# Designs tried in a protein design chat: VHH binders against p49116. Part 4

Target 1, 238 residues: p49116
Amino acid sequence: EGPLLSDTHVTFKLTMPSPMPEYLNVHYICESASRLLFLSMHWARSIPAFQALGQDCNTSLVRACWNELFTLGLAQCAQVMSLSTILAAIVNHLQNSIQEDKLSGDRIKQVMEHIWKLQEFCNSMAKLDIDGYEYAYLKAIVLFSPDHPGLTSTSQIEKFQEKAQMELQDYVQKTYSEDTYRLARILVRLPALRLMSSNITEELFFTGLIGNVSIDSIIPYILKMETAEYNGQITGAS

## First folded at step 1 (VHH)

Design bB10 (framework vhh_brivekimig_d4)
Fold by ESMFold2-Fast, scan of step 1:
Structure bB10 (fold): chain B 238 residues (1-238), chain A 121 residues (1-121)
Amino acid sequence: as target 1 above (238 residues)
Amino acid sequence: EVQLVESGGGVVQPGGSLRLSCAASGFTFSDYYMSWVRQAPGKGPEWVSSISSSGSTILYADSVKGRFTISRDNSKNTLYLQMNSLRPEDTALYYCARLSEDYGWQTFDPSSQGTLVTVSS
């Protein structure tokens, strides 16, 4: 009966670690990425529709889509993160690793392809000038995906996804009334998110946080965190 | 030249407590995320807890949440794990780990001996 998302769900403010190092290092990148991941999961948990699905369904949904949510977050926060600088630092490291023969060429190729796909996605979103409302609804559409294997309550999840799509359409038609095809341009970008390897995202952004353990293993913990713990993680406050 | 030395393990009864320490040398400890990883007899490594360079970001495995507390003292180059309400399933060799300076490619491969924790009646 009410809207799926409230104005509070549009607010998505990433606080970067400080001070910024003179040269980007893995620990700064991992801390920045971890803050974005925690912000994304806290955002999802705050949605009443998401809470209504229950803990087991919530865990399954986030395990299935965390990489899509994270990638949308990277695009949304690209300026505050200086994402282009982070990706350039990673590319420079990979190029040096080729010269020193420390990593296999196949592994380097896979990572470079992932970085290029990520850059293309973020550039397309920037070119479209996606606003905060549009990002919130795109995140809701990927969160409430009924088509992941092993899900229960798929009819309810589909209902919430359709509601997200309807509210996005209403918003775009009212706000960007002069651009008849804007919604179509935005939605055709979403399938690319499912082509992004979660394993490569883990290696690029999260190795410092989780070591040998996958993001899947920590998702239940993050979703159960108290609000004060979430706030500490996303702001780095003391 | 990285050296990590774990200590503080021992034999305790269920419900007991132990405090593990990891003394780090050969690198700038305050720049690194640090983790505790354990390996139970006949099992693979299991992540226990991680703490960011400043201590602001802390994560725990569900199995230890509310019972274990990770902390660090950057002035002493030391990582700690306070373990309370110990259970028989906590029996394992406990390792201190840091992220490699080389980006993103390495799995957890302990170079230290770890410290043995045995919880038995």
Scores: ipSAE 0.000, ipTM 0.301, lowest interface PAE 10.7, mean pLDDT 82

Design bB11 (framework vhh_brivekimig_d4)
Fold by ESMFold2-Fast, scan of step 1:
Structure bB11 (fold): chain B 238 residues (1-238), chain A 123 residues (1-123)
Amino acid sequence: as target 1 above (238 residues)
Amino acid sequence: EVQLVESGGGVVQPGGSLRLSCAASGFTFSDYYMSWVRQAPGKGPEWVSSISSSGSTILYADSVKGRFTISRDNSKNTLYLQMNSLRPEDTALYYCAKDTLWKELQKYGSDYSSQGTLVTVSS
């Protein structure tokens, strides 16, 4: 009955690890990415509609869309993260690896193509000057995707997605009334998120030197955390 | 400053049991996720188990699920790992880790924050 999202769902504040090292390393990148992932899951969990679907459905939805949520979060927090600097450091490392023939050239090219697609996405969002309300609704649209295999509450999920789309349209029409085509320009950006490999995102931002741990395996764990535990992971407070 | 002291390791026969302990100091133990990470000879670090600050959320690696039990006593600032049905493949140096899964696993991949406790499963 009420709105899908409240003003509290617009607030999305990433707290970076401090201090930033003089030279970027895998540990700093992974901790920054982990904080963003936790913030994204905490955000999703705070939505009453999401909670209403139940734990099994919540887990299935986030497993299916975590890469899309994470990528939207990277775009939204790009300045706070100094994302362009992080990606440049990764590219420099990969180029050196090709020259030294330490990694498969085909694999490195695949990863570099992924980084290019990520940069294009983030740049397009920045050029459109996507605001906090628009990001919140875009995240809701990808979260409530009824078309993932294995979902059991597809009609209810579809209704929540349609509600997100309607509320985004209402917001954009009222806030950017002079820009008739703004909503269309925003929405055509979303299909690119599904073309990005979650495996490559995981390898670049989450696994580093650690073995046999996957985002897919820890999603149920993160979603079941108590609110205080979520907040501790997001802020690194105490 | 943060200190983690692991103990309880030893030599045990296949099928045996050991209980590892990690005594924590220098931080508010009850506010943090705690994990066990191990490193077998010639291998990289492997995450074993994690437990939330309250103990309500627990996760295990598939290789130890059903055999190992993680627990904590916040009043004693101590983390435990009960290891049952031990196998030769469990032979490793076991480390206690503070904080998030990703942060601590990366630390143990390049620079160990503690000395660990050795578990050897052999005849």
Scores: ipSAE 0.000, ipTM 0.214, lowest interface PAE 11.2, mean pLDDT 81

Design bB12 (framework vhh_brivekimig_d4)
Fold by ESMFold2-Fast, scan of step 1:
Structure bB12 (fold): chain B 238 residues (1-238), chain A 121 residues (1-121)
Amino acid sequence: as target 1 above (238 residues)
Amino acid sequence: EVQLVESGGGVVQPGGSLRLSCAASGFTFSDYYMSWVRQAPGKGPEWVSSISSSGSTILYADSVKGRFTISRDNSKNTLYLQMNSLRPEDTALYYCATKGSYLLRYPEDVSSQGTLVTVSS
């Protein structure tokens, strides 16, 4: 059949809330992150292979990998988001919380280590100059992961992941023909995504969106959004 | 002092409509995500809808999608919930809330006493 991803799946344009506040606050961070999450989920549901797996499988896949997709999106959109500025503001707030004895040192250490891992991941992707095609295929590889517990249709998911891997290889070999080891350098970055805590990501980036419910509980609702409704959310045109 | 004052609840027949309001004071309303949460008699709290600080990001629970509309007016520091095609299962105490972060400690969680909605035959 045709390619797993079309040129339309390569475009990944985040529209930031405007203007950026003089002093970053939790709600600006949460709105920015929510737009990125919605953009990522809309990207996934637009893939014909993803649609072919059916609604229940789609929900299970996204619940399993949303943190990996979100982190790849953070890396891809780091410049547009001024992510380094956002992370610096969070670090400053956490350090002030230590000074005021508001949080335990162990919890702050955990969160600071998470932020460090996130910064290192984004820096490594920037150093590699990952392009839009490479990001699209990396997102597809993590989306079509057959190895998450509780998944059904694992053989079909594995076939789509293999297709993503093959198409990425073909692209890299053609586009970066002189860099024999580029694909290997890109792929070895992916395991780090699974070491990052989804719970810490949720508290750092999504604290306002979910009220008193978990991010996992709202994923099915986001996936059911109509395209026009979704476009209003990600562009701020509502 | 943070205050949230809900109003607009009442008794309606199935298929009826109500508009709930939440008047906020004591904080910069326009900087905060806001949510509607309901608690039916004898049940735990159920999230209904959320809206971002600017109004650009909106989410609904499946049980209310297509029937309820969340909105806000930052110039009036007021959150709204327009409820149409009401059903007996919508009977609950409705309250507005904003969520703080344990990790960030700011803003703190804010909630209120609610407004009662009763849908009866």
Scores: ipSAE 0.016, ipTM 0.404, lowest interface PAE 6.0, mean pLDDT 83

Design bB2 (framework vhh_brivekimig_d4)
Fold by ESMFold2-Fast, scan of step 1:
Structure bB2 (fold): chain B 238 residues (1-238), chain A 121 residues (1-121)
Amino acid sequence: as target 1 above (238 residues)
Amino acid sequence: EVQLVESGGGVVQPGGSLRLSCAASGFTFSDYYMSWVRQAPGKGPEWVSSISSSGSTILYADSVKGRFTISRDNSKNTLYLQMNSLRPEDTALYYCATGYRDLFSWGQDSSSQGTLVTVSS
């Protein structure tokens, strides 16, 4: 009955690892990305509608959409993360790998296309000057996606997605009343998120995770964390 | 938390040998792939070799194949690189790193200081 999101759900504050190394490396990139991932999971967990779906549904939803949430988080936090610098460092590493003939041309093409799509998405969001409320509702729309395989409670998930869409519309029409087409420009950006491979995202941003641990395998653990433990992960202060 | 401490570098003549060691702590070493990466003066990082958690899968860069041997001792949480027939172009700071993901890994840990190898003429 109440609004889907409160002001607490609009706040999205990423704390970067300190100090920043003189030269970027996989550990710093992974630590930065991990903090963003934990912040995104903590954000989702805090939504009453999300909690109401139950643990099994929550786990399934987040496993299905973590890459979309993470990508929206990258766009929202691009300045704080110096994302352009991180992506430039990754591109430099890939170019060095090409020179040594260590990667197939098809693999290099896939990864470079992914980076290009990510840059294009983040640039589009920046040019639209997406605000904190808009980001919160876009994250809610992707979180409450009823069309992922294997989901239960799809009717309830669809209702929460529709509520997110309605509240976004109301917000945009009220706040940007002079820009008749703003909502349409925002919404047409969302399909691009589903074209980005979660496997490539893991390889680019989470290579510094020890061994071959997948994001899919850690999601249930992250969702069970106590609030203090979440805060420790996102601030590095636990 | 994750700590990688390299040692064994030094100054050698062309054709010489060195053995590098990497002492790992803060994680379950035996569960993870390990790599050696080097950075020559004025150049970017270059991947050298990788070894699987059990030691059964080993890969080498073409530039070092037949001259370098990677190995590990899981009981000691230690990674090794035996370097034979050293060349001036092998001069670099050598780092160990966790993991190996389709050669896209930087092969470096921010806690790693590396060990310097200089092949003098």
Scores: ipSAE 0.000, ipTM 0.134, lowest interface PAE 11.6, mean pLDDT 81

Design bB3 (framework vhh_brivekimig_d4)
Fold by ESMFold2-Fast, scan of step 1:
Structure bB3 (fold): chain B 238 residues (1-238), chain A 120 residues (1-120)
Amino acid sequence: as target 1 above (238 residues)
Amino acid sequence: EVQLVESGGGVVQPGGSLRLSCAASGFTFSDYYMSWVRQAPGKGPEWVSSISSSGSTILYADSVKGRFTISRDNSKNTLYLQMNSLRPEDTALYYCAKLGPWRDYGFDLSSQGTLVTVSS
């Protein structure tokens, strides 16, 4: 009975496409986002507790929480990605749109609200100075969520989530002993992730890659990738 | 202005192989992610595979993984789909697609497509 996560699971290294283009375009944004998505799914697959749940449960869990994992990854990798620059480019594009009707205007408002919520989340995490161990446990808490509709093995999933929460508590109390309320400040940030639209995340970050298909549809494929294929995807190796 | 012309479809028996091609013109092909999308009779569009501008990022639908291979030749402005071990359920019109920046989902499937029929 070892810890839920090892030091290997704390390491989360995003390799960006290089160089960053002078003018941001959908291709660069989509490739950057896809690398983060693949890194996030590879991270989940490497957890022994996750593997123990079996393929069907693994697929169901990731389908339910990929947007939450991706958003935590965006916050964790915001500096490496220059996320603020990417979001500013998206906002500028939306504001400069010439073809608008009533329905298009409503959609633009939804997208702008999503960007605002994403910026607020990432800013709150940066302000709290969340470290690599804390991000790893927060991702584990999100991954092992037993309360999504249609899940099987919910008792085992709940036990893994509780284990993640207890290990996070032990880490924070030991490492940030002077800050009595740090854990509470971190945990109250998590419910906001469930209010963010996966459809809008797909539109912002994955339009050039997946088109009219949902991320939910490609998740089973990504989870079945061999390690060498993951390495190719996350580094851009030819 | 933008033109995508699919070819290579045909009638094959189960277990057979086909190679689809898409000739692109009217835009800088090497700057865009490209995808193959299929539509079976009476069904909505199903994404098949995508490839990044450089070819470094490749994705496949679970239903075709291990059987289909997507590739591109930026010097020829051409996208390819090698289809092996074909099954009756692969019968569909196959479309080559690129996306414009920031659209609310959807592929531009205004091209003619190429018909693949897998039958005895």
Scores: ipSAE 0.012, ipTM 0.283, lowest interface PAE 8.8, mean pLDDT 82

Design bB4 (framework vhh_brivekimig_d4)
Fold by ESMFold2-Fast, scan of step 1:
Structure bB4 (fold): chain B 238 residues (1-238), chain A 121 residues (1-121)
Amino acid sequence: as target 1 above (238 residues)
Amino acid sequence: EVQLVESGGGVVQPGGSLRLSCAASGFTFSDYYMSWVRQAPGKGPEWVSSISSSGSTILYADSVKGRFTISRDNSKNTLYLQMNSLRPEDTALYYCARGTDEYWGYSLDVSSQGTLVTVSS
């Protein structure tokens, strides 16, 4: 059949909540992150190959990889989000918690290490100057990962991942023909995504939205949204 | 003291409608994500819907999508749940819940009495 991704899958535009508060708070950060999550899930659902796997497989794949998709989205949208400012605000909250002795030293260390890993990942992607086509294929490689526990249809998922890898290779070879090792530099960044804790991502970016309900529990609902409903959530308009 | 007071529950026939209200006090309501959670007799709590501080981000459980509408009035410190096309399985005690206001702070859970919704023929 045709290519895995079309030009429409390259477009990835995040609309930030307005107005930005004078000081960043949990609720603004959560709303910003939620829009990115919805945009990422809507993007995944628009892929014909993804739709072809069926609803149960779609839910399982996104439950397994939402944190990796979200992190790639953070890197891609870092400038639009002013991600460095958001992370600085989170660090400021953490520093205040240290001074007031409200959180254990071990937990503070875990959260700080997570923020550092996230900053380093986003900085590495920025230095590589990853373009929109490259981001689209990296997200596809992550989405069609056959190696998560509990997945069914793993052979078909693996074939879609291989197709994503082949199309990325063809794109990079054609567009960046003078840079022989660009593809290798890009691909070696992906394993770092799996080292990032989804639980810490939930705490940092979604705590105001989900309360006692995990991202895992809302994924089936988000994937069933109509296109107009997704657009409302992504832009804050209906 | 943080308080959440639910009202608007009652007995209704299948296909009927009810509007629940949650009056908030003791905190800056407009800064918080707010949610509705329900608990049927003998079952665990089920998340129903959430709304962001500005009202721009709204989520619904699959079981109520297209029938329920969450809204808020920040000027009145009030959260609403409009329930249409009610079904017997919607019978539950409905609770209003506040989102978190701080990273990594010490806080007490905000709990309330809830409001009972009974859908019967």
Scores: ipSAE 0.014, ipTM 0.412, lowest interface PAE 7.2, mean pLDDT 84

Design bB5 (framework vhh_brivekimig_d4)
Fold by ESMFold2-Fast, scan of step 1:
Order: C-alpha cells, then structure tokens, then sequence
Structure bB5 (fold): chain B 238 residues (1-238), chain A 122 residues (1-122)
C-alpha cells in the first residue's frame, strides 16, 4: 500500500491549439475543451487505484463525474486557456441570440446561470490560491465518488475517496500549517460542481469538435486509447 | 447518436452545377445553425456557408457569394448547397456541420465526417 497519488499525478499540463484566433470560434473552443477532457481522462487512467477498479467501473465512474472533473480542470487551467475570454465570447453570442430570437428566453436564462456558476466557482478557487497538489486531490475526491447510481464497487470506491481526503488533509496541514481552516474552505467548494449541468457543458464546449458522438459515447474510447495515440491527440499534430 | 450524411458530390466541368445534400438524424435539426465547410487537397478547412435554425439568417464566404445557395428543409431534416458557376478552386471535400446552439460560430469543422468529394476539371 502506497499513497493514492504520486508527484507524477500533480503534473497537469494543458497544451492549447496555436495560435489563438483574433475572434474566438467554435472550433477553437471545442478543440481546447477536448484537449482538457483528454488530459483529464488520461490523468485518471494513470492512477493505480483507478486501474484496480476495472474497465467497467472506470467507464461508469468517468461517465458519472466527467463534468465535475472537467470543471475542476477549467478552474486549474483558466490562465492557460484564457477562460475569461472564452466565456466573454460565449456571453456575447448569447446576447446576440436573444436579439435574433434563435433561443428561447428560458434556455438563455439556464445557460447564463450555468456560465455565472462556472465563473463563481473559478473565482473562488483563484481566491483560495489552490495549488497543484490540492487540485490533484480534489479531482481524486470527485473521481472516487461512491454515491452515483448504478455503481457496483461502491465500498472500494469509498475507500479510495477516503484515502484521497486523508492525503489532502495531511498535505494541507503540513504545507499550510498556519491556516487551520484551509481544508474546510476548500472542501465546501466541491458541492457547487454538482449544480452544473453536464448537458449545458457539452453544448457550450464540445458540440463543434466531437462530431456526431456524445461525451458518453467517446468516454470508453478515450479510456482505452494507447499512450502514443493520446499524445498525438493532445499535441495537436497537423 | 448524431449522424450527418453528405451526398451529391461528383466530377463536373468548369461553369457547371452540383447540388449537395446533408441528411441529419439523432438531434432536433430545427434547433441548430447548420454550415457547409470544405477542405481542398493539401489545404486547411475553409468555411463556406451557414444558415440559422429558421432559415432567416444566411451567411456566405466571399469566395462563393453569388454562386452558391444554402437552404434547409426542417420537415425532412436536410441541409442543401446549390453550387453554380463552379471553378477549379472549388475542388474539395465538402462537409456538413452542426454548430453549437449558444455561440453560432461560422468557423466549424468536423474531422470525423466522411464528406462528399467535388472535383471541378476540364
């Protein structure tokens, strides 16, 4: 028995498509989001505890939590992605859609509420100055969630989640010894991830690049992807 | 499961015409902007045209204005591109694309789509 995560699991480097266009387009946004999703799933696959649960459980876990994992990735990579610029562009298009009657007012309200929740979450993480180790453990806590319907290995998943929580606690107590309540401030941010609709995330970030398949359909493929194939996808070989 | 199937490509002489079709299934076709995108041999993708969900807003690339006409039939879940006065530089693989509902960008390209080949040669 060793630690749940090693130093290699702290490394989370997003390579963006280059160059960023003068005016943001759906292709650039979807390519960037797809790279983050691929990076997030490859990160999960690298965890020995995750591998030990088996392929069927791995697929079920990622299908249940990909939106939470993706949202944590957006917060962690907000600077690299220029996420504020992407969100501002989306908001501008939504305002144009209101004027052109292309979307119902109710649907625009739902999407705007989603964007505001996303901005609020990313801002709260930035204010707390969440580091790479903390992000790795928060992603692990989200990944090893035993409470999703239809899971078959819930006791083992719960064990791994508890191990993630304990290792995060040990890290925070050692690294931020003067801030007694830092862990509590971090953990109370996590419930907000479950308020974000995966359907809205998929429509905003993925419709333009994934083609004719849903995220649910692509998850098993990404999880089975060979390392060389994965590297080809995220390096943006033209 | 979203499916887009392009058809209507072929070989035509300069000045000729072709009509491309895209049959859509697996989503509510009438809710989405639809686009045509092409990729010529050895070149990057080029956006050609977009049409709004109702058909009321239509945009064209400068290279095709006055020659191509985009249209849609929401009752048949079908997108069309009428191509007139074809030129050798129009030779490309043509792709049908569904655009995100919330930020209708006209620079959409879907690599996984098989497309339909248009060759303009003498």
Amino acid sequence: as target 1 above (238 residues)
Amino acid sequence: EVQLVESGGGVVQPGGSLRLSCAASGFTFSDYYMSWVRQAPGKGPEWVSSISSSGSTILYADSVKGRFTISRDNSKNTLYLQMNSLRPEDTALYYCAKEPRFYGSYEYFQHSSQGTLVTVSS
Scores: ipSAE 0.000, ipTM 0.162, lowest interface PAE 11.2, mean pLDDT 82

Design bB6 (framework vhh_brivekimig_d4)
Fold by ESMFold2-Fast, scan of step 1:
Formats: C-alpha cells, structure tokens, sequence
Structure bB6 (fold): chain B 238 residues (1-238), chain A 121 residues (1-121)
C-alpha cells in the first residue's frame, strides 16, 4: 500500500563512545560495535513491514542477517567510527600475536582475510559514494531475505524484498539519471556480504571471544527494547 | 589503567539476597556499557546482565530474569547488582566488565579479583 521505507528510515546516526582512548582496546571497539548493532536493530524494528511479520519472524530474520546489516552499517558509518583506525589496531594486535606464537597461523590467516574483505567492501562502497537512501534500501534487501532456513512467512518476506529492490531502482534512476549502470554496480556488491563469516565478525568486534554469550542470544532482547530505552543508548555520548 | 573493584559477595541461604558493587576508575565510566559476568567452579564464564552508558537499556540472562536488578551511578563511577531469590546455581565468582560481558582478551588487564557468592543449602 505505501512505500516500504519513509524518509525517517534514511536517518542512521551513530553516536560514538567519548573520548577515544589513546590506545584502542577491546572495550572501545566492542562498545562502538554494540552501539552500531543496537542502531541497526532499532532501524529494522522501526519498519512497518518488519513489524507486520510478527515477533518470531522478526527474531529469525535478524538472527539470519545481523552480520550483513552490521557490515553495511560499518561501511555507512566508517568515517564516524574511524573504522580504518580500528581495523589497523586489530591487524597490529594479530601481527604481534603471530610473533609471540599465541594464536595458530591458520586462525590468524582466516581473520586477516576477513579484515581484507571488509576493507575492500567498505572501500568499494565509499568509491561508489553510496548515499543514505541507497544504504537504507540495501539494508532492507538483506533484511527481507526469504532464503534463510527455518522461515515461516517466506512469500511475504519475498514480496517485501522485491518492493525494496523496486524502490531502490526507482530512486537510483531518478536521482542518478546520468549513470545508467549505477544500480548494477551497487547490487553486485551484496553477494560479498554473505561470504563474510558472522563468527569472525563476532570475534573481531564483540566480546563473545571468551564467553558463553553470543550475538544470536542477545538479539531477542535488543528487539524487545522499548523505543525510549533504545534512544537512551544511542544518545548517551553526544 | 582500567581498574574495576568488585565487592558485596558472601555466603547466603537459598532464597536470600545480596547486593554487589563494582567501583570503576581509569576510564570514562559514563561512556561505557557495564556488565556482570559470573564463573561457577569448574565451568566457563556466563554473562549475567548489562546496562547501557545512560542506564536506559538493561539486559538480563534468562537464568536471572525477575530475580536480579542491575543499576549504575555515573556520579560515583559504580555499578550494582541486586540479587534476590538466590539459588545454589547462582554460586560463582562475580566480576564486572565494560564490554557486554568480558574482561579484555587483547592484552591489557584490570586488577579485578571478583567477588565470591556462595548459596548454600
């Protein structure tokens, strides 16, 4: 009946912990990542189409795609986060761990490959100068993915995904009318998101590294938060 | 240097209550999530509860929902955990952290000893 996304869904403002420490540490990185995850989940739950699918479906969708949403958020908020500085700190730590023989070479190689893929993705999005509307629709396309195992409302999810794709196409054709191939260049970036390991993302950005708590277990609680509770979290640092 | 000092643990009977405190220094406490994590004898660590920098967002493990209450006082740089209706299964070393449930694995530590909670029938 109406558009899938409104102008309010284009706004995606990350508030960083302040101040940035002299030496980046797991606390700062994980708090920053947690704020981005919270912002991403709140963004998803604000979509009327998402709400209409019901709580069980909402939880299943977000658990399936949180890594894709998070990675898109990293690319969109790369400047605000100083993401390149964070990734450089992680790389430096991993290189030191190799020299001290504290981690297996195979594990470090997999993590380094993940970081390189993440950097390449963020750089490609920056080079394409993806705008806020384009990011909102790309997030909607990955959110309303009907092909994840265990989903119960797949036909409705597919219709919402198709609506997201059609609205993105309309937006790009009207806004970037002189760039005939822009939509194709944007869409071919999406498959790379599914190749990125959610386990490695969790290891790099979240402190589930040494605990029994996973992002999967936290997602239902984030989705149940009241709007006021969420707003308190994202505005606590300026 | 990040410093976290837990206190308030002790021995209580099942159904009893305890209030834990965590005094923080060496970082801007009001800018960070704070969490309580526990480790039972012979078991791995378990996340218990988290609270956002402002105190507006609060999360609990299913095992403690309705029994434990997390809170913070940013003016005192102190985190609290009110524990009610304690069970033998709550017996653990409790410690606080700034990163949704864990002390840093990357190589700088805080001088946290934790606080022991023993629920004895």
Amino acid sequence: as target 1 above (238 residues)
Amino acid sequence: EVQLVESGGGVVQPGGSLRLSCAASGFTFSDYYMSWVRQAPGKGPEWVSSISSSGSTILYADSVKGRFTISRDNSKNTLYLQMNSLRPEDTALYYCTTDLGYSRPWGYDYSSQGTLVTVSS
Scores: ipSAE 0.000, ipTM 0.188, lowest interface PAE 13.2, mean pLDDT 80

Design bB7 (framework vhh_brivekimig_d4)
Fold by ESMFold2-Fast, scan of step 1:
Structure bB7 (fold): chain B 238 residues (1-238), chain A 123 residues (1-123)
Amino acid sequence: as target 1 above (238 residues)
Amino acid sequence: EVQLVESGGGVVQPGGSLRLSCAASGFTFSDYYMSWVRQAPGKGPEWVSSISSSGSTILYADSVKGRFTISRDNSKNTLYLQMNSLRPEDTALYYCAKSGPSLEDFLRQYDYSSQGTLVTVSS
């Protein structure tokens, strides 16, 4: 059969809200994060292998891996998002919360550790100079993870993950032929994504959602929305 | 000037029904996603339901799914929430919210604050 991903799946372009406010606020951060989440979900929906798994399996997969997919998107789009500026604003807010005794010290510590892990991940990816093809395949590897609890069709998911791994290997060996260990350096970064809490990601980036809506509850709706309703809203792989 | 006026709240017994209305003015109602948000005494706001500009996309919070029905009449600039099989935990002030024109905005933007309408479910 053909390749898992086509050239159209390499294109991943985030359109930021404009204009950027004079002072960063929860609403701007949430809108930026929501756009990235929608772009990531739309990207996943466009993959024929993903569509072939059926709606129930698709929803379960994305609910299990959205935080990994989102974090890869943050790393890939870090410059266009000015992610370092967003994280600095969040840290400043947390430091003020410590002084006002609004949050427990243990919770603040957990959130700060998450921010550190996120910064370390994004810096590692930047240092490796991960290209658009590599990001597309890394996202496919995390999307087609057969080991999440409660999944059906795990053999088919594993097959797609192995196909993603093989195609990434072929790409890296052809494109970066002089760097024998590049693939190993890239792949060893992926386990860190599983250690990051989706609950803390929601607190950092999605506090501006109306009525404290959880990402898990909206994923089924995003995946079922018709393509026409995305027209002009996002830029990226179809 | 954007204005949203909620009505239809009241006191009902558990298992009862109420129909909320929101009269919108001062903007092109048919261009925007609209939402219902509720706030119970002593708690933060909870999103209840959203509806797209055309009415083709409808979303519900898990807590109300199968019991509540959101609808709109663009010719009357009116948003509705039909609430069936009401439970004591549905007791809250219910707010009509103007969301954004885009998919990303429909659960985030609340750019108009209103008085709300009180729903009390008691035995």
Scores: ipSAE 0.012, ipTM 0.437, lowest interface PAE 7.6, mean pLDDT 83

Design bB8 (framework vhh_brivekimig_d4)
Fold by ESMFold2-Fast, scan of step 1:
Structure bB8 (fold): chain B 238 residues (1-238), chain A 122 residues (1-122)
Amino acid sequence: as target 1 above (238 residues)
Amino acid sequence: EVQLVESGGGVVQPGGSLRLSCAASGFTFSDYYMSWVRQAPGKGPEWVSSISSSGSTILYADSVKGRFTISRDNSKNTLYLQMNSLRPEDTALYYCVRGDYEWDSSGPFDYSSQGTLVTVSS
């Protein structure tokens, strides 16, 4: 029928917590990350194709791809978040912890490598000057991924992914007509998202979530939020 | 087997003081950051304070800064929380957690800790 995404799906505005602290801490980082995650899930819920798959499928898809959506959001909102400053603060804390705590050298290496991969991904997206339409379609491609284990309705999901790919191709060819290989340069960046461990992302950005709470456990609740409740979360209203 | 046993909770009037203790066993206590986390009735858990392995780095939640003091005795494998100027909103079950809770998502419940109850009422 009509296009997969409308112009309203291109708008992706992150509102940061205020006031910003004198020194970055995990609670500020977690609040900022949580707002980005909520914005990303609200964006997904607004897509008619996503709604058409039903609540069970929606929950399964977001649980499978939240890390990819979140990472794309980090790249898109890197300047608003001052992401380089956040990552520097995390690195500084890890280096200080090494001196006082007995952490596995292998685990520290894994976490530092993840930070390096994240920085490289965000830098590559910045160098390519990815625009808002391109980000919207890249998010749609990762959202409608039919190849995650345990998914139902995989045929319909695949059709929506193909539609996202075709609409991205049409947009890029019309908007960047002189850059014949732009689409290929963009698409070869996507596999890197699956190399980024959701567990390490959770450790880096969501450590401020208290108790035995995982992103996996909160996803169904966020997806069921009413519009007013969601707006309260992203604006910080009580 | 990692074991953390909290004690020192009780009932106090607003403005009062309590000292919580946490006895650690089953790991090299002096090698780890330690944290205090609390959970008020009907609310989720809230991080309170963290202290580095040597005691040189100390962090507090804004809600307790200037009122609570975290400390440790590595020779006794014990973590402490001195709570002064207690308020009704400090009423909670208090948990001792191995690690820098601020940077570790494991939480107090991952260690099967029972906690110690602090009630601030008149």
Scores: ipSAE 0.000, ipTM 0.125, lowest interface PAE 16.1, mean pLDDT 81

